# VH-VL binders against Putative 6-carboxy-5,6,7,8-tetrahydropterin synthase (queD), part 1

All scores and structures are predictions.

Target 1, 157 residues: Putative 6-carboxy-5,6,7,8-tetrahydropterin synthase (queD), of Pyrococcus abyssi (q9uxz4)
Amino acid sequence: MKRVVSIKRRIYWTKEFDSSHFLELEYESKCRRLHGHTYRVEVEIEGEPNEHGMIFDFNHLSELIKTLDHKVIVSEKWVRYEEGYVLIEKNDKLLKLPRSEVVVIDKPNVTAEYIAEWISERILENAGENVREIRVRVWEDPRSYAEITLTLKPQGS
Unless a header shows other numbers, all headers, positions and changes below count from the first letter of the chain; Kabat numbers aren't used for antibody chains.
ipSAE, averaged over its two directions, is called F for ESMFold2-Fast, E for ESMFold2 and O for OpenDDE. V2 adds 0.75 times the mean of E and O to 0.25 times the DockQ between the complexes of E and O.
[cut] marks letters that were taken out.
Atom coordinates printed by the task and the answers are left out, and those that the model quotes come from them; centres of patches stay.

## First folded at step 1 (VH-VL)

Design c10 (framework fv_cosibelimab)
Fold by ESMFold2-Fast, scan of step 1:
Structure c10 (fold): chain C 157 residues (1-157), chain A 120 residues (1-120), chain B 112 residues (1-112)
Amino acid sequence: as target 1 above (157 residues)
Amino acid sequence: EVQLVQSGAEVKKPGSSVKVSCKASGGTFSTYAISWVRQAPGQGLEWMGVIIPILGIANYAQKFQGRVTITADESTSTAYMELSSLRSEDTAVYYCARHTYKSGYYFDYWGQGTLVTVSS
Amino acid sequence: NFMLTQPHSVSESPGKTVTISCTRSSGSIASNYVQWYQQRPGSAPTTVIYEDNQRPSGVPDRFSGSIDSSSNSASLTISGLKTEDEADYYCQSYDSSTYQVVFGGGTKLTVL
């Protein structure tokens, strides 16, 4: 293409997952109670095709989101571990759940903002040198989302 | 026991940059965030931004975006705030303040403050 | 972002009670925690109230915080005023939708 000086390539992927959480809030809110959401995650990744012709493998995104699906998502600040279990103590709650049923995120709260950050960091851990930008959007309801954008430097620059 | 110790006072010329440090002791450095808050002479407290080391994220106040950079070095438990393109209006005491992960950004410990004077 | 508005100054006699307000310009004051900081001349701020109404260890019970949704404001109340309470007081909240920390303009408390 003689007229084209450069090409920018971007892929888009989306998936819903069902998970439970509660928020650390000391004001009146139903969000302080353990409750569930059907979350929607949108991922956009910009880069060059790798040796397999992919910017990023959608199967890896699917596997990542499966780790969140049908789990109770909690902040590492609220938990301690006891032989095969996670003990969750926050607000007026004390919960003991099998480790396999809990996702502990290294964030101070379980908001859409922090879930988006956690997802973006997991994607980054699996990104090759061909990836230039990662955008993650997490919708907790149909009207609002949180967005995180990671801009990556080229390895040789 | 938690303590935040900041670097000493600085005198800078307009157009230069300044980098202030905040060394944390006590607690696990990666389990809390550090904000920078400044106070011009006779004025109120003004938030500049935050670094959350465990998340690898920094967020900045809109007024300072493009001029401020906040970083952390986990190996030395030290946070840094660099402010560029200094003007006389940037003369202020600069504080670091820690918050653990709680809603509302409760600043439970503050550094002693660093006076930055910008003059020609 | 929203703004937090405080009175510029308040004064009261020793032994009396004073209340300092902090009014949020948009969105509910109850949507995010409010903290209160005390700053004496030449010193860094110290916390007197966190999470709307909690006291740090060492802060006397004559300091209290409250939220009033009808006026969209938070209040710091200091009873049994002492001369050592003379200071600037700042309220602070957080806008979780924009990731911005917001401070009130500060209130100078004089104990006459």
Scores: ipSAE 0.000, ipTM 0.473, lowest interface PAE 17.6, mean pLDDT 83

Design c11 (framework fv_cosibelimab)
Fold by ESMFold2-Fast, scan of step 1:
Structure c11 (fold): chain C 157 residues (1-157), chain A 120 residues (1-120), chain B 112 residues (1-112)
Amino acid sequence: as target 1 above (157 residues)
Amino acid sequence: EVQLVQSGAEVKKPGSSVKVSCKASGGTFSTYAISWVRQAPGQGLEWMGVIIPILGIANYAQKFQGRVTITADESTSTAYMELSSLRSEDTAVYYCAREPYSSSWSFDYWGQGTLVTVSS
Amino acid sequence: NFMLTQPHSVSESPGKTVTISCTRSSGSIASNYVQWYQQRPGSAPTTVIYEDNQRPSGVPDRFSGSIDSSSNSASLTISGLKTEDEADYYCQSYDSSTYQVVFGGGTKLTVL
């Protein structure tokens, strides 16, 4: 049998990290309280190999997730900065933490959806022209996850 | 009801300093932040800085850093803004405005304003 | 510091709808909350919209706020325009990178 086939190549990477957050919600919920999760992040990157046979450098993924580990993740809408510190004021909370212990994300809330989106955008910053798709999944617990997919078309003339 | 009441108009000479007060009534003084915003005649609103009384912390706009000092006295529920080295371009109405510790930077109540005139 | 740009003036007749835009020069308009303040001649500003689209108690539902990420702008919409709505309107947000509250230049609304 003769036929033309297309080759799809992807890499898969996963890591857990422990971080805390709270949610801005319109209703009463324990999720509005400061609490922690053991998050699991899954990354799939589809693309063509570069000159070295790599689609994406796993070291960049490892370093990125390291920046989230053992931090308090907060929305930039909730924070004021003081020299060396972050003041977090939202809902019934007032917290002052060293800047080194906080990750401020440029999203309106700290949901799994926005964490996944923030991670996907950071991965995109390090992606080459050989990358066609970035898929990020963030699990807050073993039963639920949020997923973001960035589709990048190869430039064609 | 919540009300912010500011001190009266001031006329100052160039090179002097001015201290404007903002007394809060109604609500718990320590649970909110107070910002100072000025408006030169016929011009827009310009943020100067904020004090968070419960933390004893003040932050300032870069333009006014070194010339402005914002303080609070919780016992009298009064915030103060002191501006030094006055110039004619500092002639403006100065407002205090309350932010209810939401970190959204929303101002829910404003003082009536204090006119500071710097006369040469 | 990013800049918030508003039209200098807008005019509309009573009963009509007017929209005032507030465009952010860098970074996403949706990254930080936007408030809107009304200032009548000789008066202190008062809040008409906070946290993008919320109305304080006592503000008529004719006032609404919205965010348009495609134009990187916030908008204040006033329907059923009344002569008493004649005022200067200021948008305001926060720049987390410089730790500064940022005001738009203001829009003079004339009702004729």
Scores: ipSAE 0.000, ipTM 0.464, lowest interface PAE 19.1, mean pLDDT 83

Design c12 (framework fv_cosibelimab)
Fold by ESMFold2-Fast, scan of step 1:
Structure c12 (fold): chain C 157 residues (1-157), chain A 120 residues (1-120), chain B 112 residues (1-112)
Amino acid sequence: as target 1 above (157 residues)
Amino acid sequence: EVQLVQSGAEVKKPGSSVKVSCKASGGTFSTYAISWVRQAPGQGLEWMGVIIPILGIANYAQKFQGRVTITADESTSTAYMELSSLRSEDTAVYYCAKGYTYGNYAFDIWGQGTLVTVSS
Amino acid sequence: NFMLTQPHSVSESPGKTVTISCTRSSGSIASNYVQWYQQRPGSAPTTVIYEDNQRPSGVPDRFSGSIDSSSNSASLTISGLKTEDEADYYCQSYDSSTYQVVFGGGTKLTVL
């Protein structure tokens, strides 16, 4: 008789990045002004080791977060593209920045919740069939975070 | 959503000045780039200049520098184009147009046009 | 500082395709976006193409724009020509070195 054991494997990764944003709000708030945060992102991925013995390659996480660092994060709903530049027009703001200095996310606003969701979806694009869960937590300051969890079905279901 | 409405037709004598208005409704006026474009009878479109109130800038076509002044009154959401030292060759339809700035003046909204006739 | 050159007139039969060119005299046509405007007699211009190849809401998909760097030209193509397409067409770009908006001379399209 053999003992049946269920093993749960999870990796954890974290990194800080400095970026600017502003919020579209129905009311007046300091959050509507262009301002910066030192964000902290935490990633937990549950799965089985792949052919290389990894659940997920940490290099992909590092490169992804590097694309957010020292950038202005904006909603795709606020932007128009010009050769080499992004024109950001929303409410009382009109900004033109080089494309290299802007990250456009396919979300209606640039909240911690939507940033976490956007990051989770980019991680998902690099996830193999061996990945079962992706959890992303985005901290805007040391006291508060938003969290997104993606539960993955077998590929092709 | 955004609409531009211009002032009515004018008849002017040579040597005088004309000031045409363009009132914007909808959206946020201060962020607009409002250009002025003219068209003489049977001729093409000529850009005269632009104002972007929020940036505090106005820029003019080389051909009209010294004769054209473009201003904006944010309290009334109105842009103005004043052309001085009028000649018969300045007889044209004058349009205001809202565009995207910063190397891309894509005019998405046009005023209806104002006919200015210069004759003795 | 540069000029945009269009043919003065083009004509084609209903149902056929016509292409109107817009050639930049100096500097690359790809250096700045190109727009196309349609103007019927007695009316203000309306935008049919912006940012080289984008269509505004309400403009039929038979209107398309393209850039050809080898000829230093932009083109407006109208397929399935209809009589209501008769109009003057203007290309427009921007010279970022002189801060000037530049219009082409215009092309009269006749549908016969």
Scores: ipSAE 0.000, ipTM 0.463, lowest interface PAE 18.2, mean pLDDT 83

Design c13 (framework fv_cosibelimab)
Fold by ESMFold2-Fast, scan of step 1:
Structure c13 (fold): chain C 157 residues (1-157), chain A 119 residues (1-119), chain B 112 residues (1-112)
Amino acid sequence: as target 1 above (157 residues)
Amino acid sequence: EVQLVQSGAEVKKPGSSVKVSCKASGGTFSTYAISWVRQAPGQGLEWMGVIIPILGIANYAQKFQGRVTITADESTSTAYMELSSLRSEDTAVYYCARTGDYSFWFDPWGQGTLVTVSS
Amino acid sequence: NFMLTQPHSVSESPGKTVTISCTRSSGSIASNYVQWYQQRPGSAPTTVIYEDNQRPSGVPDRFSGSIDSSSNSASLTISGLKTEDEADYYCQSYDSSTYQVVFGGGTKLTVL
């Protein structure tokens, strides 16, 4: 590495998950109906290796996405909890589902944008000081995605 | 907070060498790189080289290869830039700057050292 | 190595917005980080933007950086121009093919 004065390191990870959602919209749309997607999440994390030689542990990404897989994703604004169940009331829907079948996100709606943001925040919770940037893309279908980029405080700032 | 303090102005004859120092205070010296950048009167910024203690390497701009040497003494938190075979065109303000070895971000900068090369 | 090209000078009135471009001659501008430095007469440069779009502590949010891959350029945008913004501005990146740090030629900003 005698000539190398700078090394940029980035890891890439991707996984599909199957989940259902509905959107709260002020206009009529079929997206207001409960429906499913095969989502794809792409994660890029830029940083330096830690003491174990890792920028970020891929096992944490796998476990995080497993929490979304085969679930109904709902906004915390739509839910009440009962013993072992989640009651979901929004628009013309009233659903009672076992807690194990629901992921409640702390966002006002369940768009690809908010899912990407929620995922990025969960990744950030597990990121060390060696991480410089977290980029998350969530594809609802093969043609479209939402992207969130978190730029983390570098040395000296 | 890291601060860089450079040695004082120098007047040198053509053909001689100059060694400028840059003392860091605050922070951990070994965790950052130090670059040297010069600026001739009325001209732009020109990179001369960098020392990256954490990688154990120094690299130099092609234009200065063979006559510039950048070193660091971690025990005194001081970086040095030595430029040999001085010419009148080497008259410039010489800056050291803490360098993010990852992105090559220069912050903070030293105050600058004026080196004048005259007969 | 590649070259970074800036306009030699830009001028704008107080309170307005100015944008300074930095165009990379070969290879993608997005391949390496871009920094922006402000230099007032008689002073050392100071960082106003690092790593494309980040502001150091103490730099007001009137300063922003962006990358445009379609024009192969980085831009520094200063809104709400103040007389104290009058300075020379330099962009900087590095050329991974030659292992060299590259500075733009600098732009003199005059506040009318």
Scores: ipSAE 0.000, ipTM 0.440, lowest interface PAE 25.2, mean pLDDT 83

Design c14 (framework fv_cosibelimab; at its last look DockQ between E and O 0.02; V2 from the best seeds 0.00; counts 0 for: pae E 17.1 > 2, placed apart)
Fold by ESMFold2, look of step 2:
Structure c14 (fold): chain C 157 residues (1-157), chain A 120 residues (1-120), chain B 112 residues (1-112)
Amino acid sequence: as target 1 above (157 residues)
Amino acid sequence: EVQLVQSGAEVKKPGSSVKVSCKASGGTFSKYAISWVRQAPGQGLEWMGVIIPIFGTANYAQKFQGRVTITADESTSTAYMELSSLRSEDTAVYYCARGYRYSWGYFDYWGQGTLVTVSS
Amino acid sequence: NFMLTQPHSVSESPGKTVTISCTRSSGSIASNYVQWYQQRPGSAPTTVIYEDKQRPSGVPDRFSGSIDSSSNSASLTISGLKTEDEADYYCQSYDSSKHYVVFGGGTKLTVL
């Protein structure tokens, strides 16, 4: 038997969600139009088991992604609120949608990179001191993804 | 079925105005944009402008700015194009063409065309 | 604004393949969707390709569209040519943010 030097633990989780969006671009592009994707998100978290023996609760990931599913994702910079509604004005669009059908993210645009970053931040908000790394991949289609990796400084050191 | 039916041919004198109508049927008028495109005899297609009724605005090609007015009446599902200060080179077939309000420049249906002849 | 340049005419025999080019003068051809319209004599235009490569319902799959960034052009390809394909063909782009539409000058296709 050889003596173990260290143990590194990682979990992996994935789920699809269907959302629509558009991009703010200073040049003409098909992506400036409202369109949809079946996104796939992949989450990898490295850390130590917590008091319940989990690095991170998969239920939190499932609930987070449910908030994106079957929604229109828009930048906070494009919206105005009325009671019960979101007004979205950008790229020659004026949309008035029930608040429940829209996800407003605090990013300047709604690229796969910013969606991945937004997701990683929501995961971080629920991460305990036992988490050392959060990696999020967002696929817009079967061939292309954006990836964000957060490497966390241990708290208390 | 989707149809764009335009008003009939017109003969006009130089310096006058013409107003061409385009009645849309099939589908929901507020979902669409109506562009006007003209074609002089033996010539190519020339875009004049667009109205997107849900936005409440019309936009015009620079060449026609100040001479063209495009309007729409949702109650009758009809768009109108008025061209003023007519000259002989305005003799053309005038088409209306339908796009979607967020993809207005893709024309999926065209009207039958309206011949406007400007002669002295 | 940019211009779209097409050959004035092209011809080919029935059953063969023809390609009609559409070259953009400034800015990238890929930055704006390209449409293609067919116009038979005495008729209104009809759409054969939209959004670079998409065919409307009822348009035969022998019509195809493509984009070539290196030559800054779009192309309409018609295979299995039929005499009924003899028409004028126009490429077109538009810019939603700047509110303008550009048509190519048109190409007369003759099927000999």
Scores: ipSAE 0.000, ipTM 0.478, lowest interface PAE 17.1, mean pLDDT 87
Fold by ESMFold2-Fast, scan of step 1:
Structure c14 (fold): chain C 157 residues (1-157), chain A 120 residues (1-120), chain B 112 residues (1-112)
Amino acid sequence: as target 1 above (157 residues)
Amino acid sequence: EVQLVQSGAEVKKPGSSVKVSCKASGGTFSKYAISWVRQAPGQGLEWMGVIIPIFGTANYAQKFQGRVTITADESTSTAYMELSSLRSEDTAVYYCARGYRYSWGYFDYWGQGTLVTVSS
Amino acid sequence: NFMLTQPHSVSESPGKTVTISCTRSSGSIASNYVQWYQQRPGSAPTTVIYEDKQRPSGVPDRFSGSIDSSSNSASLTISGLKTEDEADYYCQSYDSSKHYVVFGGGTKLTVL
């Protein structure tokens, strides 16, 4: 063991989900239209095993991504809640959808960058003090992704 | 030019109701939100509720729930705010305000205001 | 059921710069857009800033808006202060989760 300077442990998890969005952009683009993607999320978590021998429970990741699947993802800046539904307004769009079909994220836009950041924050909510780093990549297509890395202090610091 | 024109001042007794009108000119009335905001003498602005005619929906601030009713008549491009069970504390200038496009959080045009005085 | 808190009054001399703050009591100030309205005595309010920092046509560029997440506040800044800027200023946001429009208490700007 004298040759080992440090040990870093990481777990890797990935899942695809199908969801729709549109972007707020200052220029004309088809991305301002409501459209869908088959997203891919990759999660890497670095840490020490907890009392159960796990760095993080993959079931939490699966359940989190299920909440995004087959939904319309929108910025909370664009929405108003009414009983049983959400009203969405931004640019030339006005939509009324059942609340169960919408995911509202607390970000100013629904880019891969902000989706990755939102996912990382949800993962952080379930991370124990044994977790040191959370890395999330969100792919909108097979060629491109956005990545967020959170470096963590022990919980309660 | 878009303009919101409100009905004239009213004097009411406690326990009665008042109905204030707001007539919009220019644009497609049904596609815009109309909010009602009041201001008691020397006080700040207080939001009462909104109607979004295109959705057929009206929603109210919790404080006014059960006492306020906001309606719209698309044929006359007029929104109405009716406040019942009036108290002296309801003495205020009542404004209608139009939401930008379909927004309910940004008011691009305001009515001139209607003074409602509640006294015995 | 959050509150937006503004100073009751601010004063400054013509030509100077004044800043009016608007602090959100719970939840992030950045979660929802902030608007600023100007109300001169005897008049209805008019919009000077919408969606955090946008200016309506006809509003001079000496009016600007900003958001500071660290203090959980929005600010309205008026540079090159003129006598006609003397008015009450209100910030306004909305709580999309509660279906609620919220106004700040208002700030009386006096131009001395």
Scores: ipSAE 0.007, ipTM 0.595, lowest interface PAE 9.5, mean pLDDT 85
Fold by OpenDDE, look of step 2:
Structure c14 (fold): chain C 157 residues (1-157), chain A 120 residues (1-120), chain B 112 residues (1-112)
Amino acid sequence: as target 1 above (157 residues)
Amino acid sequence: EVQLVQSGAEVKKPGSSVKVSCKASGGTFSKYAISWVRQAPGQGLEWMGVIIPIFGTANYAQKFQGRVTITADESTSTAYMELSSLRSEDTAVYYCARGYRYSWGYFDYWGQGTLVTVSS
Amino acid sequence: NFMLTQPHSVSESPGKTVTISCTRSSGSIASNYVQWYQQRPGSAPTTVIYEDKQRPSGVPDRFSGSIDSSSNSASLTISGLKTEDEADYYCQSYDSSKHYVVFGGGTKLTVL
């Protein structure tokens, strides 16, 4: 019989969402202006099946990305809060938007890199002990992406 | 996994004080606010107050103003609720609940509750 | 200040749909987000709806929230009712005038 040294199991999930952002930059760039993207997120999760036979519930990913869809993504460093509204003041802009239209991330900027990181952290919050790796890829356009990989230690290791 | 773990049940005499703790884990403590909500036997939920640890600010319901003190220790990720001049009607299960520091009116996680019994 | 009013109890058979209302006494129900919490007997509350209609991860899609400005009320709808849904349900919002959290009186849902 053939000998198996190790078994690796991985799930893959992908979805597009439409969001807008701008970047804090100290040099001239179009990216400093409010603009939108059709983002594509790819998620790979490595681990062992849990008691239900799942490495991770795809519904959790769907719900997470849904919260980003058709939103303005901004840094928490740029915002003030009023009742029912978020005020965003940065790059000579002053935006007042309903809370429901804004996603505030706890990152210093809103690059694809930080979006990927933010998403990976949300996935991590829902990950069981059976998860060993989380990889998140955020495509800002069909040509370019940022990727974050979280490697998790097994419990007791 | 996010967890709020509260201290154990308390039995107190009228006129005394009780201090309940709530330790948060599974997240960054500075990102959140901790509210306290109590529930008398067979009754509904009643909001008592909130603290935002990173800002060091607390807000109290008018009903408890002057009698409740909410504090937090960032180094241990623990919030505290102290209620003084205890009365029999203060007998209740006391819950801590987590919210975001800028949207603390939404509770996403709850502690397991702490029963406080006030009796002679 | 405003109050949130819920029916004391509702009941329905398994597999059916039930709706729990939450009416705001003053100000617009849409002015502040409404949350819904489920509390099973002997347990702490858990969040089933936040920001009017958002569902937390792990909450079945049988649970949905809505806002009706005409009646100045929020509603929790549970479709395909299961025995495990038997619990107390509380609506909650925020009073901007005093920065207070406001709870409804709670609704006992009995699955027949």
Scores: ipSAE 0.006, ipTM 0.555, lowest interface PAE 11.5, mean pLDDT 92
ESMFold2 (binder alone), look of step 2: mean pLDDT 92; pTM 0.939

Design c15 (framework fv_cosibelimab)
Fold by ESMFold2-Fast, scan of step 1:
Structure c15 (fold): chain C 157 residues (1-157), chain A 118 residues (1-118), chain B 112 residues (1-112)
Amino acid sequence: as target 1 above (157 residues)
Amino acid sequence: EVQLVQSGAEVKKPGSSVKVSCKASGGTFSKYAISWVRQAPGQGLEWMGVIIPIFGTANYAQKFQGRVTITADESTSTAYMELSSLRSEDTAVYYCARSGTKWYFDLWGQGTLVTVSS
Amino acid sequence: NFMLTQPHSVSESPGKTVTISCTRSSGSIASNYVQWYQQRPGSAPTTVIYEDKQRPSGVPDRFSGSIDSSSNSASLTISGLKTEDEADYYCQSYDSSKHYVVFGGGTKLTVL
C-alpha cells in the first residue's frame, strides 16, 4: 500500500531591532512622546518549496529589518523632504533629521500594528507564487505584540 | 474634550436587526480603534468586536461572527454596530469604547439599552 | 481561548485594604497587559489602572495594580477604602493569537 501524507510547510524567522517612534493619539499617553524600543519581529511564511527547496530567502528578511534598525520611524503624513533632511511636524514636535536616520512608512501612524502591516507588505513584494500565507508579529516590549496575516491565493487559470 | 455619544434606547422584536451609533463629539476617532462591548442585565462585560477606521478593518468575537457588523464613517466621526437575527438573550446595554495599540479603553460611550421582546 | 477569573464579590470596612484577583486560565498573565475598570450602577465603566500598574490622571494613589506570574494573576489593590469605591471591578486583557479582548467576570466590591 502507498502511504499518502499531507504536508504543510511553514518557516519561522525572528530578529530584534532598535528604533524610535512616537504616536499620534488623542488621549494622554506616554507613547505620544519620542521614545525608543527594542522591537522584535517574528515572521512566519507558509508555502511550498520551489525546485531549489526554498519557500522564502531569510536573507531578504534580514535586509528588510536592517532598514528599520537604529532609525526614527515616522508616518509619511507628518513629513516633508528638504535638502538631505526629513522635516517632521506632529503633535508638539518639530524635528529635522538626516534622511539616512529616518524611515518613512506609508501609514498614518507608527503603531506596532502599522509597523507589522508595513513589514508584511514589503515581504509580499518579494514573495513568489509558492507562498500561501505571510504572518508578521511586531513586539514593542516583551509582553505585547501586533500581528498581521496576509492570506495569498495562487493566480489560477 | 472628546466624548463618545451613543444613540438612544431601542425595543426590537426577535428576528429583527438593530443598528447603534457612536459619535465622537468634540473631536475625531480616526486615530483610535473603536470597540463594542455589551452587558446583559446583572451580567459582566462582553467584547463583540472592533473597527480600526484608519485601516478600514474590523474584527469580531467568534460568538458574534456572522451576526455583527461594525462600520465607521470618518467624515462624521461616527462608528456603528449592527446586530442581526436578534434573540431575547441579546437584551443588553451596548457600549462603544475607544482604545489604542495596548487595548486600553480610555473613553466609553454612555451605553444604549437594546431590549428584545415580542 | 483563555478566561480571566475574578471573585464574584469582596467586602471590607472603610479605611481597610482590599485586593481583587484576576487569574488567567491558559498562557501567562504576563503575556499581555492587564487593565482594570470601575463601574458604578447605571454608569459606563471608567479606568482605574492601565498597562498592569499605571494610574490615569485623577485616580487616587490608593488604587494600585500588580502582576504575579507564580499565581498567573493580576491584582487590583485599593487601600484606605471609602464608600465611593463601591462598584463592580473588571479586569481586561488581550489575546494576541486570536485578536480579541477578554474581560474578567467582574467583582462586586461592597464597603460596609
Scores: ipSAE 0.000, ipTM 0.470, lowest interface PAE 17.8, mean pLDDT 83

